# Designs tried in a protein design chat: VH-VL binders against o27280. Part 287

Target 1, 266 residues: o27280
Amino acid sequence: MDSMNVPEVLEIKRIVEESESVKTFIFSWDFRREVRPGQFVMVWDFRDEKPMSVSLIDPVRSEIGISIRRVGEFTDRVHGLSEGDLLGIRGPYGRGFELMGRDILLVGGGIGMAPLAALADEATARGMRVDALVAARTADELLFLDRLEAAGVNISTCTDDGSCGFKGFAHERLLTLEENHDMAAVCGPEPMMFQVMRILDERDVPAQLSLERYMKCAVGICGQCCLDDTGFRVCAEGPVFWSQELSRVREFGRYRRDPAGRRVPW
Below, E stands for the ipSAE of ESMFold2; O stands for the ipSAE of OpenDDE; V2 stands for 0.75 times the mean of E and O plus 0.25 times the DockQ between their complexes.

## First folded at step 12 (VH-VL)

Design Yc3 (framework fv_marstacimab; at its last look DockQ between E and O 0.73; V2 from the best seeds 0.00; counts 0 for: pae E 3.1 > 2)
Fold by ESMFold2, look of step 12:
Structure Yc3 (fold): chain C 266 residues (1-266), chain A 118 residues (1-118), chain B 112 residues (1-112)
Amino acid sequence: as target 1 above (266 residues)
Amino acid sequence: EVQLLESGGGLVQPGGSLRLSCAASGFTFRDYAMSWVRQAPGKGLEWVSAISGRGGSTYYADSVKGRFTISRDNSKNTLYLQMNSLRAEDTAVYYCARRSHYGSFDYWGQGTMVTVSS
Amino acid sequence: QSVLTQPPSVSGAPGQRVTISCTGSSSNIGEGYDVHWYQQLPGTAPKLLIYGNTNRPSGVPDRFSGSKSGTSASLAITGLQAEDEADYYCQSYDYSLSGSKVFGGGTKLTVL
């Protein structure tokens, strides 16, 4: 039934190696629990629990996919699992992306492309024109390119080292792209998102940005995901925010918080 | 050669309505956000409204929200401004302006005068 | 009381250098948004003079230059000529006003 706050133990149905550091874990999912692009789930490995974005939403096959980058002890343990192994999943949680108009720009950095890949599927299914700017440090870290191509997405790439596409940062590549869109969706490292947001503001393109914050409860009770000055909780009132909501937040793009909630510089 | 030609200005009484048009040529109209910018007699420039290139997003200055509606017809390369519930302070020259993808207003029409007086 | 503050007038003799300031705040120029400049000759529509803080469109003489620092921007005109007599406006974006483009109040340049 409706047990969103209690982890459901699910079998890993399939694992896709997206890169050397990113795997997508696919589970059967009962879509009576609706999932929208930009929402997240809590993944429990029976020791610890971390928020992860949904990267695949497939009601036809009754599947969801969760893309996880190997960055620490929890994700190392999860990357060591095989098909048939078990994980706990609760959710979905948070506010997803809202689609408007007929023409959308996606700007994704690294693992930030994961929720945007799910959004691309929804946007193309609605008949929208989708352009994606996919950014990474190196060519080998560009995610979901084949999937986006198959969906009919028009892709531009950039890499910090120039190994694929434009050499430089996502916001620098964005300045060279022609075409005004009805909206944009942005997800990636917060400094990248801040720079991209300013450009989209100047272009009169409404933007939604997906933030990561340390979270524990996922339902807005614990307060660990709060933004300064606003009291917004990323898990309940985000993780997706409109750019005008974020422009008033002093911490966005300037610092982050560690698991104890302390401010640390970017 | 980029051209923007406004029309539809004139004299109206307070509370009246007027519809402005801007015919665009010399560029791929649907690729550019468009704006209306006005200038009251003897005063400075004031941004009024904007619309995205595909028409899916609209923006309004607080002074005109709820009274003005911006729209575009990309098959006719035409920008519109429907002005309702007009007030004396709406008296101005109204310019059609193209919003460059770098954030400037790079091309302007000649303007059309709107006078709200009783 | 414009969001961007410009002097109401400046003047100079032919051949001189003049500057026009544009003072903003942390929600516009200070946030890093670009500043653009427009020239409006008497009885005409505005024309883009400087975009992206420092860039000149084709046909704008190199006597015109722009700069930005902190919360302020400046337009410099060197080798002042009689045809430079016009109104000049700066323009930026202010994130505190949704979708808001902000113009300075304008500066009337008089060539003596």
Scores: ipSAE 0.440, ipTM 0.748, lowest interface PAE 3.1, mean pLDDT 87
Fold by OpenDDE, look of step 12:
Structure Yc3 (fold): chain C 266 residues (1-266), chain A 118 residues (1-118), chain B 112 residues (1-112)
Amino acid sequence: as target 1 above (266 residues)
Amino acid sequence: EVQLLESGGGLVQPGGSLRLSCAASGFTFRDYAMSWVRQAPGKGLEWVSAISGRGGSTYYADSVKGRFTISRDNSKNTLYLQMNSLRAEDTAVYYCARRSHYGSFDYWGQGTMVTVSS
Amino acid sequence: QSVLTQPPSVSGAPGQRVTISCTGSSSNIGEGYDVHWYQQLPGTAPKLLIYGNTNRPSGVPDRFSGSKSGTSASLAITGLQAEDEADYYCQSYDYSLSGSKVFGGGTKLTVL
């Protein structure tokens, strides 16, 4: 196997607490190894391995960041780590976002904002106008607001409980926005993405959406992340897909497969 | 008040060309996608083409793809439809329509008649 | 030939309730795309009547209502009036036609 597929043991340089349940882990990175927003890495804590989106790409500091939400045993262990501790990182993998046009709309939900935050940095650096619709269940779960604001992103927020911004779901808030964009990037709960994609299609806005699926190998071999009907492998052909590609994926927004391969509804 | 005014229609021979214009007023033009919709005499509505607010994306019906070109000048608040290689079946009233943020056409012009005949 | 299927004509007497159906497929209405309705009076341009399946623009009376279920949508007109005589079109989005905006064939409503 290629040496790139062997986890590199890296020291955690910094930890940023984004919310009660989300931390960003920052590592030194050799940028001879190119990384793009929308790509992911496999994080190894010497017991288990999980795919995580890259949320920070900083060539000036020679650093990358990965944002991890505490959701299970693996993430519980990782969240228990401190600066100076070690993790195994291999990658990056997958197809990242492609920027086009001058005005971009970002629609993110929960931890889905992680790859979009990295994309926002690149877009703003290129002089693009960036609007971001940031959604979460509650105000305290809204991610990267200060970072986005500092980058010059125009932010709209929505929360399920109305604790911040628009009360409702992202697709509902989107319908109230009067701006039209050259392209959109979307990442979050798949039901959210499903609804948002429909609206963007109807608005004639090209959209890229980042999917999350169960992954094992990350190199397109094991087939665990294979999507029904198309045979797309999320780790290889994705995780970023164009809306036209996802329109061919019947399971999108409807169900996913668990580690046992069983259909699980959203 | 939102207003859309089409112009440029007329009589043209098969194989000929024609350029339609739509002057928009009463709203921020660049914030809205625009479409052309046509209606043959005594027939129903047919979507022809669409363009995003900033002009970064264009779409065409299969019936006109390769022959028609949609464009816009946001500095002039004007939508265009360049029609080449016109056919008899292209004979219709052509409407410019604003695409709402719900995906509907919330405002329409009064239309301009295009007749393709030998 | 239309992607969305409408009855060619419907009729009703003043004061009655009429419904116009719009039947699509899994690639448009069934995929979750919204249905919109337009009214076209004789010799005039179409006018938006219903948007987003059920919403009425300002100026549209509440006797007009829209609904959507499965692969079909419906426009209902209650308290039918003489001025309602017109052609009605449903419209949606179809992903299988290269992102085409699709219309129904239209329904001519006659008020008896």
Scores: ipSAE 0.662, ipTM 0.858, lowest interface PAE 0.8, mean pLDDT 94
ESMFold2 (binder alone), look of step 12: mean pLDDT 92; pTM 0.943

Design Yc4 (framework fv_marstacimab; at its last fold request DockQ between E and O 0.74; V2 from the best seeds 0.00; counts 0 for: pae E 2.9 > 2)
Fold by ESMFold2, fold request of step 13:
Structure Yc4 (fold): chain C 266 residues (1-266), chain A 118 residues (1-118), chain B 112 residues (1-112)
Amino acid sequence: as target 1 above (266 residues)
Amino acid sequence: EVQLLESGGGLVQPGGSLRLSCAASGFTFRDYAMSWVRQAPGKGLEWVSAISGRGGSTYYADSVKGRFTISRDNSKNTLYLQMNSLRAEDTAVYYCARRSHYGSFDYWGQGTMVTVSS
Amino acid sequence: QSVLTQPPSVSGAPGQRVTISCTGSSSNIGEGYDVHWYQQLPGTAPKLLIYGNTNRPSGVPDRFSGSKSGTSASLAITGLQAEDEADYYCQSYDSSLYGSKVFGGGTKLTVL
């Protein structure tokens, strides 16, 4: 009886306000169901169901954390919930990040830092050196800085408006950093990820990038999360892809598709 | 001062093997990806192989895949190219080159000649 | 054949301006990957001349300049001098050939 495909109704144990627009919802979790950084869950509010990032994986406390940015009707409803309220969770789904070597670069934009925060915990637990480039539009939207610092991560920040750290985009800050890592993990707005990937390609740093696409089934049968050119299903073969895999995907960094299947620019 | 010094070239029969070395100094070797680039007599530059700074990833031109192996020993500041199943078309000067963080080849060795002839 | 296309030769008189083109595709220069240029004097290793499309390393005279537009790049040499006679190569990265660094075929510059 594999319950991954049926939502389990869980009580919100704790809510962490990460920013004005991002909250982390913490649940008790039975870790006989393994969760890896970069995997996602489907969150059900008894009306609608959306994929969400796993940002905390804590087997010692038997807790999982799910970070949600308020961006629309569903997420507005979820942000209105309190500790003790219920949500349905099914999963985890997808392919997570794979750690390699002894040092890693994390590049996260906005909510994209959520799966990277979970990865940072795993990397530091393995004794890896972790550098993180944390990007946002403003200082108040930089996510997980205290948590990363407590884990011993070397943090560089950038903000579009210059309110914290480097003024500019993540890829511009990356050009000013002169270290070469064993690998990188990248998650954030797809235009940012494309520019970062290009720089990492030129530095011969293998990268894993986490894509976001529209999802319905989350188990690879409906085809809604397929990428043009290759047929990769983001919910099954992804959401985390190696840069080599993405070199065969022309749509990456160029456009996305809405729920009706229409091509829209980033 | 950045210095790269290739060695190990020579005359070899088709089907033979040869190992090239590149001694590096004057920079933090493990922070830089390295490449081998070759130039056949009278011809242009051809990228052969690359290795990441920490050695975790290797890359090969299709013309040498399966026959050449790039490696590095960061404790000795040395880059290697193991060349097996050599062919006449592998005849070239082989350069050791440092990959800058802008993606250019900013420092080159003087090259070592490999001649594959029966 | 070379992934990046350069003219096989160019020539100019001392003091003249010459340009060397480097034509790529949508998977390299057209994707936004940088173009770098190298000068190779006879009997020597290549030397970095231009990096990141337009930047000159220390010691390279300002009469050398680079530019990039669309799927192509250009190296310009003004105030041409006899010592500029050399082979010139462009270089970039090609995402369709993952991991591959790609060179142009080279351009021999002759000073008349």
Scores: ipSAE 0.481, ipTM 0.777, lowest interface PAE 2.9, mean pLDDT 89
Fold by OpenDDE, look of step 12:
Structure Yc4 (fold): chain C 266 residues (1-266), chain A 118 residues (1-118), chain B 112 residues (1-112)
Amino acid sequence: as target 1 above (266 residues)
Amino acid sequence: EVQLLESGGGLVQPGGSLRLSCAASGFTFRDYAMSWVRQAPGKGLEWVSAISGRGGSTYYADSVKGRFTISRDNSKNTLYLQMNSLRAEDTAVYYCARRSHYGSFDYWGQGTMVTVSS
Amino acid sequence: QSVLTQPPSVSGAPGQRVTISCTGSSSNIGEGYDVHWYQQLPGTAPKLLIYGNTNRPSGVPDRFSGSKSGTSASLAITGLQAEDEADYYCQSYDSSLYGSKVFGGGTKLTVL
């Protein structure tokens, strides 16, 4: 196997607490190994391995950041780590976002904002106008607001409980916005993405959406992340897909497969 | 007040070309996708083409692909439809329509008649 | 030939309730795309009547209502009036025809 597929043991340089449940782990990175927003890495804590989106790409500091939400045993262990501790990182993997046009809309929900934050940095660096709709269940779960603001991103927020910004879901807030964009990038809960995609399609805005599925190998071999009907492997052909591609994926927004391969509704 | 005014229609022979224009006013033109919709005499509505607000994306019905080109000049608040290789079945009133943020056409022009006949 | 299917004509007497159906498929209405309705009076351009399945633009009376279920949508007109005589079209988006905005065949409403 390629040496790139062997986890590199890296020291955690810094930990940023993004919210109560989300931390960003920062590592030194050799940028001879290219990484793009929308790509993911496999994080190994020497017991288990999980795919995580790259949320920070800083060539100046020679660093990358990985944002992780505490959701289970693996992430609980990782969240217990401190600066100076070690993790195994292999990758990056998958297809990242492609930027086009001058004006871009980002629509993110929860931890889905992780790859979009990295994309925002690249877009703004290129001189693009970036609007971001940041959604979460509650105000305290909204991610990267200060970072996005500092980058010059125009932010709209929405929360399920109305604790910050628009009260409601991202697709509902989107309907109230009177701007069109050259392209959109979307990442979050799949039901959110499903609804947002429909609106963007109807608005004639090309959209890229980042999917999350159960992954094991990350190299397109095991088939655990294979999407029904198309045979798309999220780790290889994705995780970023164009709206046109997802229109062929019948399970999108409807169900996913668990580690046992069973259909699980959203 | 939102206004859309089509122009450029007329009589043309099969194989000929025609360019339609739609002058828009009363709203921020660049913020809205625009479409052309046509209606043959005594027939229903048929979507022809669409263009995103900033012009980065264009879409065409299969019936006009390769023959029609949609464009816009946001500095002039004008939508265009270049129609080449016209056919008799292209005979219709052509409407320009603003695409709402709900995906509907919330404003329509009065239309311009295009007649393709030998 | 239309992607969305409407009855060619419906009729009703003043004061009555009429409904116009719009039948689609899994690639448009059934895919989750919204249905919109337009009214076209004789010799005029279409006018938006219902957007987003159920919403009325300003100026549209509340006797017009839209609904959507499964792969079909419906326009209901209560308290039918003489001025309601027109052609009505449903419209949606179809994912199988990339970028296509699809219309129904239209329904001619006659007020008796």
Scores: ipSAE 0.729, ipTM 0.873, lowest interface PAE 0.8, mean pLDDT 95
ESMFold2, look of step 12: ipSAE 0.464; ipTM 0.770
ESMFold2 (binder alone), look of step 12: mean pLDDT 92; pTM 0.941
ESMFold2, fold request of step 13: ipSAE 0.385, 0.420; ipTM 0.734, 0.748
ESMFold2 (binder alone), fold request of step 13: mean pLDDT 91, 91, 91; pTM 0.937, 0.934, 0.937
OpenDDE, fold request of step 13: ipSAE 0.321, 0.203, 0.297; ipTM 0.753, 0.712, 0.740

Design Yc5 (framework fv_marstacimab; at its last look DockQ between E and O 0.93; V2 from the best seeds 0.00; counts 0 for: pae E 3.3 > 2)
Fold by OpenDDE, look of step 12:
Structure Yc5 (fold): chain C 266 residues (1-266), chain A 118 residues (1-118), chain B 112 residues (1-112)
Amino acid sequence: as target 1 above (266 residues)
Amino acid sequence: EVQLLESGGGLVQPGGSLRLSCAASGFTFRDYAMSWVRQAPGKGLEWVSAISGRGGSTYYADSVKGRFTISRDNSKNTLYLQMNSLRAEDTAVYYCARRSHYGSFDYWGQGTMVTVSS
Amino acid sequence: QSVLTQPPSVSGAPGQRVTISCTGSSSNIGEGYDVHWYQQLPGTAPKLLIYGNTNRPSGVPDRFSGSKSGTSASLAITGLQAEDEADYYCQSYDSSLWGSKVFGGGTKLTVL
């Protein structure tokens, strides 16, 4: 079909150690193929294929970055790779974030900060004020802090164990912040996003949220990433959704479907 | 001290227009979403409209959608409600209220009375 | 007509405990949105009484308390005093009406 749907074999140009469990793999990219923050690519290690968010978009250096958290067999293999090794990349896919207004709030949890980091770069480049609430379980799991700071982002941190910043969850920290923004972008554990969305709704702040679901084809055909009640396909209609769209999705923040199609509670 | 002071209320005929103002002081105005809430004589509270802190987003109750316009001038610390095509059922005391970061209305003005009558 | 349902009136004698219920649905209270409570004395503007389901603003006595469970919330007043005679309103957010802040119908509290 479309050449976009055929994996392009790319050499890993650089690897950035973001944390103990997260690496960013950087590739040369032809920017004739547009890519936006919030979109994802399918990464192929010649055995298996997984969707990954784009975390770096650098038109000056003609590079993109994909941040991958070590969580299973596939990611274990990928994390074992070195600079110069090859991966298959196809995409980008999905609906990315839309920027609006002058002030934006980013709320990210764990690896969810990956697409938000790319969004932060775009927002700051446009002259927007960017505030970021970065959440993680522990201090050593906080991602992209130096990068965000260098970009001029105002950072607030929170950790479950209190090892850095506010002790507690992102939604709890959010309640303590005194500013309202023109819009918000949210990505992280779905229970976090669920709570954060409620607060933003109550604050009259438009919000976009990036969902993660089991994804197979990435082109809206297989239906593996369909959301209950709405029929939204995360790979096609998402992964970025407006809060008013997610309000129609009953499963949001409550459960997901595993590769076998079974309901799995969060 | 947070203060909200409504003005602009009065008597108007059905189909007429009226613009309400709310002067805010005692806090960083741009950091807070604001709302209009009305109360018909002897009746309960009804949310009318809301606007985000920086004015990038507005919301309306179905009962006023298409007729009312909420706006704000953060340089003047003032909230506005332009009311067009007024109806008898729009008769009420109109309150401006600050939206807290918890989603509540933590401060209210004393209200301004709007009467729509032929 | 109100999205949130309150009893029209409640009454109690000084020193007693009274409760005011606020019943919502899966699109507001049941959806996880917070419930807030307001006190309106006769001839005055509403005043925030409880925010975030259970929190009291400064100046609100601890004899006022809020709770939330499922699709409903409740305001409890202990040690009822004459000055507590007022109208009480619950308020939340409804996702089925995008952007809508919803109030209860109000409850008139009479101190006997």
Scores: ipSAE 0.669, ipTM 0.855, lowest interface PAE 0.9, mean pLDDT 94
Fold by ESMFold2, look of step 12:
Parts: sequence; C-alpha cells; structure tokens
Structure Yc5 (fold): chain C 266 residues (1-266), chain A 118 residues (1-118), chain B 112 residues (1-112)
Amino acid sequence: as target 1 above (266 residues)
Amino acid sequence: EVQLLESGGGLVQPGGSLRLSCAASGFTFRDYAMSWVRQAPGKGLEWVSAISGRGGSTYYADSVKGRFTISRDNSKNTLYLQMNSLRAEDTAVYYCARRSHYGSFDYWGQGTMVTVSS
Amino acid sequence: QSVLTQPPSVSGAPGQRVTISCTGSSSNIGEGYDVHWYQQLPGTAPKLLIYGNTNRPSGVPDRFSGSKSGTSASLAITGLQAEDEADYYCQSYDSSLWGSKVFGGGTKLTVL
C-alpha cells in the first residue's frame, strides 16, 4: 500500500441492533494490539473511511464492538451489511480515558454513550462506583441501558421530549444531582459537552471529554483534525481531553468545521 | 443544619507555619467540594484553595501555591489548611466554605484569624 | 489574570432602587460561567445572596434580584432598607486561572 498504516480487512462476526438508528458491529480482535476505552478506529467500507468509537472491549472472547449511528451515506451503507460481510479496520488510535479515584460519573449523549459503555465495563471491573447520566432526544434513542444496568451502573436518564426520565438536557439533569464524584467522563453532542463541562468545572470535578473532528490519517501527520487556537490534534493528543485542556480552545462548544474547513455554528 | 467551625488561627512570625481545621456537620461532607477563602483586614474576599468532595483534586490560588496544602478527612468530617512559609501578606480572617453544586459558596464558617507579624 | 470589577461604593435612600455591577471578561462571565452574589454585614461572615445568576436561597427577600448579560452581571436591590447597608461581592469561575474562583473587589452599599 502507499502507507505503512493500512486497514486490516475483518469479517463482521455479529451485529447487535442497539436502536432503530444504531448498530454494534462485532469483530474478532487480536489483543496484542491493546484497545483502551475512548480510543477510536478508522472503519473502511472500501469507498470511504470514517472514525468510529469502540464500544465493546472483550479480551476474554477476543472481540471488539464498534457502534455506528446511521447519519449519512457511509453509515447507511455500513448498516446495510450482514454478518459475514467485510470491513477494513485501522487502529486503535488516540488517547483513551484515564480512570482515577473510586467514583466516576459518565455523561453520554446519543452515540457518545458508546465509548462510555466500554469505560463503564472497565471501571466496574476495577471496583469503582459508576453513575451514568444517559441522554437522548427520545426514549427509543437511549443507548446501552440494559448493559449498563447489568454491569451495576447507577443510571439516570433524560430525554428532550420527556418520554423517559427527566425532561430536558443532560446539563439540566446534572444540576439536580447532589453528589460529587472523583472524576467524570463526557461524550456526546458538543453543545451538551460544553454545558456539562462548565458545571463540572464549577463543582471541582475533574472531567475528560471526547471530541470528534474531521480526520484522514488518524496519526496526526496530515493536520486535518486540529483544534483552533491550540494546535491540538484530535487523533494524536485526543480524542479524549481533560477539561483544563479544552478551556483554552475557542471553538469548543461554539462552532464546528465541515470537511472543507469552513466554520459552521452549532 | 449545616455548620462549619474553624480553628487553629493565631499569631505567627514570618516563615512560620499554622494548621487550620474546619469541623463540618449537618450534611454529607464527602459529597461537597470545600474551599478556604480569606479576607485581609479592611479588604475584599480572596479565594485561597479548594478540594474535591472525595479529596482527589486540589486547587490553589497563585499567591499560596507551593506554600499551602489543603486536605480533608472524610471519616472525621474535617477540612484542613496547612500553611507554611507564612508571609505578612497572609494575614487575614480565613473562612471555611462549602461549594454548592451550582458553584456558589452556600455556607460559611465564622472564620479564624491568622496574623503574621514579627 | 482576569478579575471581576465592581464599583467601590453605591448609595441610595430608603425605599429606592440601587444596582451593583460586576464586569468580567471572556474567560469568566463571558465564557458562560455563573455569577453568584454575597452580602457581608459589618463584622460577619459573607452570606450567599444570589446563586446561578438569578436564584435566591431560602430566606432572601425577593427585592434582591440578579441578572447576567454578555460579560457582565448586576445585582438589583429594590425597596432599599437600612439593614441592606453592607459589602456586596460577586463571584464566578475563571477558566484562564484553572481551578480559580474569582471575586469582585466588593461594593460598599450605604443607605442614606
């Protein structure tokens, strides 16, 4: 290949339908290549390549799971695949979540719950108390609830339309929680993450937040995943950042960039 | 009812040390971040230090960083401030304050006076 | 490093309205962090007066109100009473001073 870093073609071993719009694709994986919660892989469908979060890390069964939300042409094609079909996988890449202390809060919005589900498994395996605030627009878009409950995670839900749990946004639900945690891990829509980060800052709760940016090379060489004002590259210095690192990033929570690099408000 | 009771203030020479304590009651201590806030005589409020509810993270104003150490003992419901290398500028009333989940200081002790003078 | 700016003093007659300003910057109030207000009567510890920009704790009269816009916040006191004579402080969080809670310099309110 033109690059030393090419996708490995893997067979889809199992597909789990997490919701009407989200599927988890499970592959056999050689764990000599370690995978940490919060790292990502590049998924190649032989036409396009997109970053996707790892949602299942199972060294005992030698499996990883990658959760993909149907949002456009690439993900529509991938959702049309069956068990036994092939995908290319590069990775893992990036900095994963770091666990500290005995109590952790997870705040996930939509598909952002995918890497947090993997983190929840690791945290509970370490004997940590895990609280999760799971957010979505509607009840049928809440992800991984059964899995989190089975792992012993204490779940709070919120939905924009009030169809399950608290009616409102994740940051509004967070304000009603009386407990402080040793740390938090946050992943979801960037406006949600910004509001949640502010509250956690004000509570003196250290937080790690997982960001998504346009990527091509995934190893930090091409520069397309850079954040304004810092030079941080999501694929190399992130995608998981501490809130302190993000406080210096002008674009976080305010605008995003399309594939052509144009600023687009949220 | 929430109560915060500071102790350990006094007169000390420059370069000396003091250890402040704050006994907390009436709430689940380990669920709340705590701070020390000081006020020099006739002056305004100055945040000094903060500690997370479980004690895993600590924060300091630049003016005290490296000289002061905040800590807590959640089994005794007690907040501490170890003050070393004291300077005349550290002369103040030191308040123990609870950090609300909204980021405010919702409960304050009566304060303990620290005087740094030759 | 950013600090919150308050007028050093304000005054008003009983029954009147006074407003105390709190001006910050893009790294604190302008970043979206909340503003809280404290009343300190002479010789006493500060007391929380307004939290989360606009909310009153139990026991605070509704003649005290807070607001926030852009990089600034205001405390309004209507129906001014003699017991309102005190020092007033605004407070926020400043992201450029990682971990720092910042207070305004204080405003002495004199009831004429």
Scores: ipSAE 0.461, ipTM 0.766, lowest interface PAE 3.3, mean pLDDT 87
ESMFold2 (binder alone), look of step 12: mean pLDDT 91; pTM 0.937

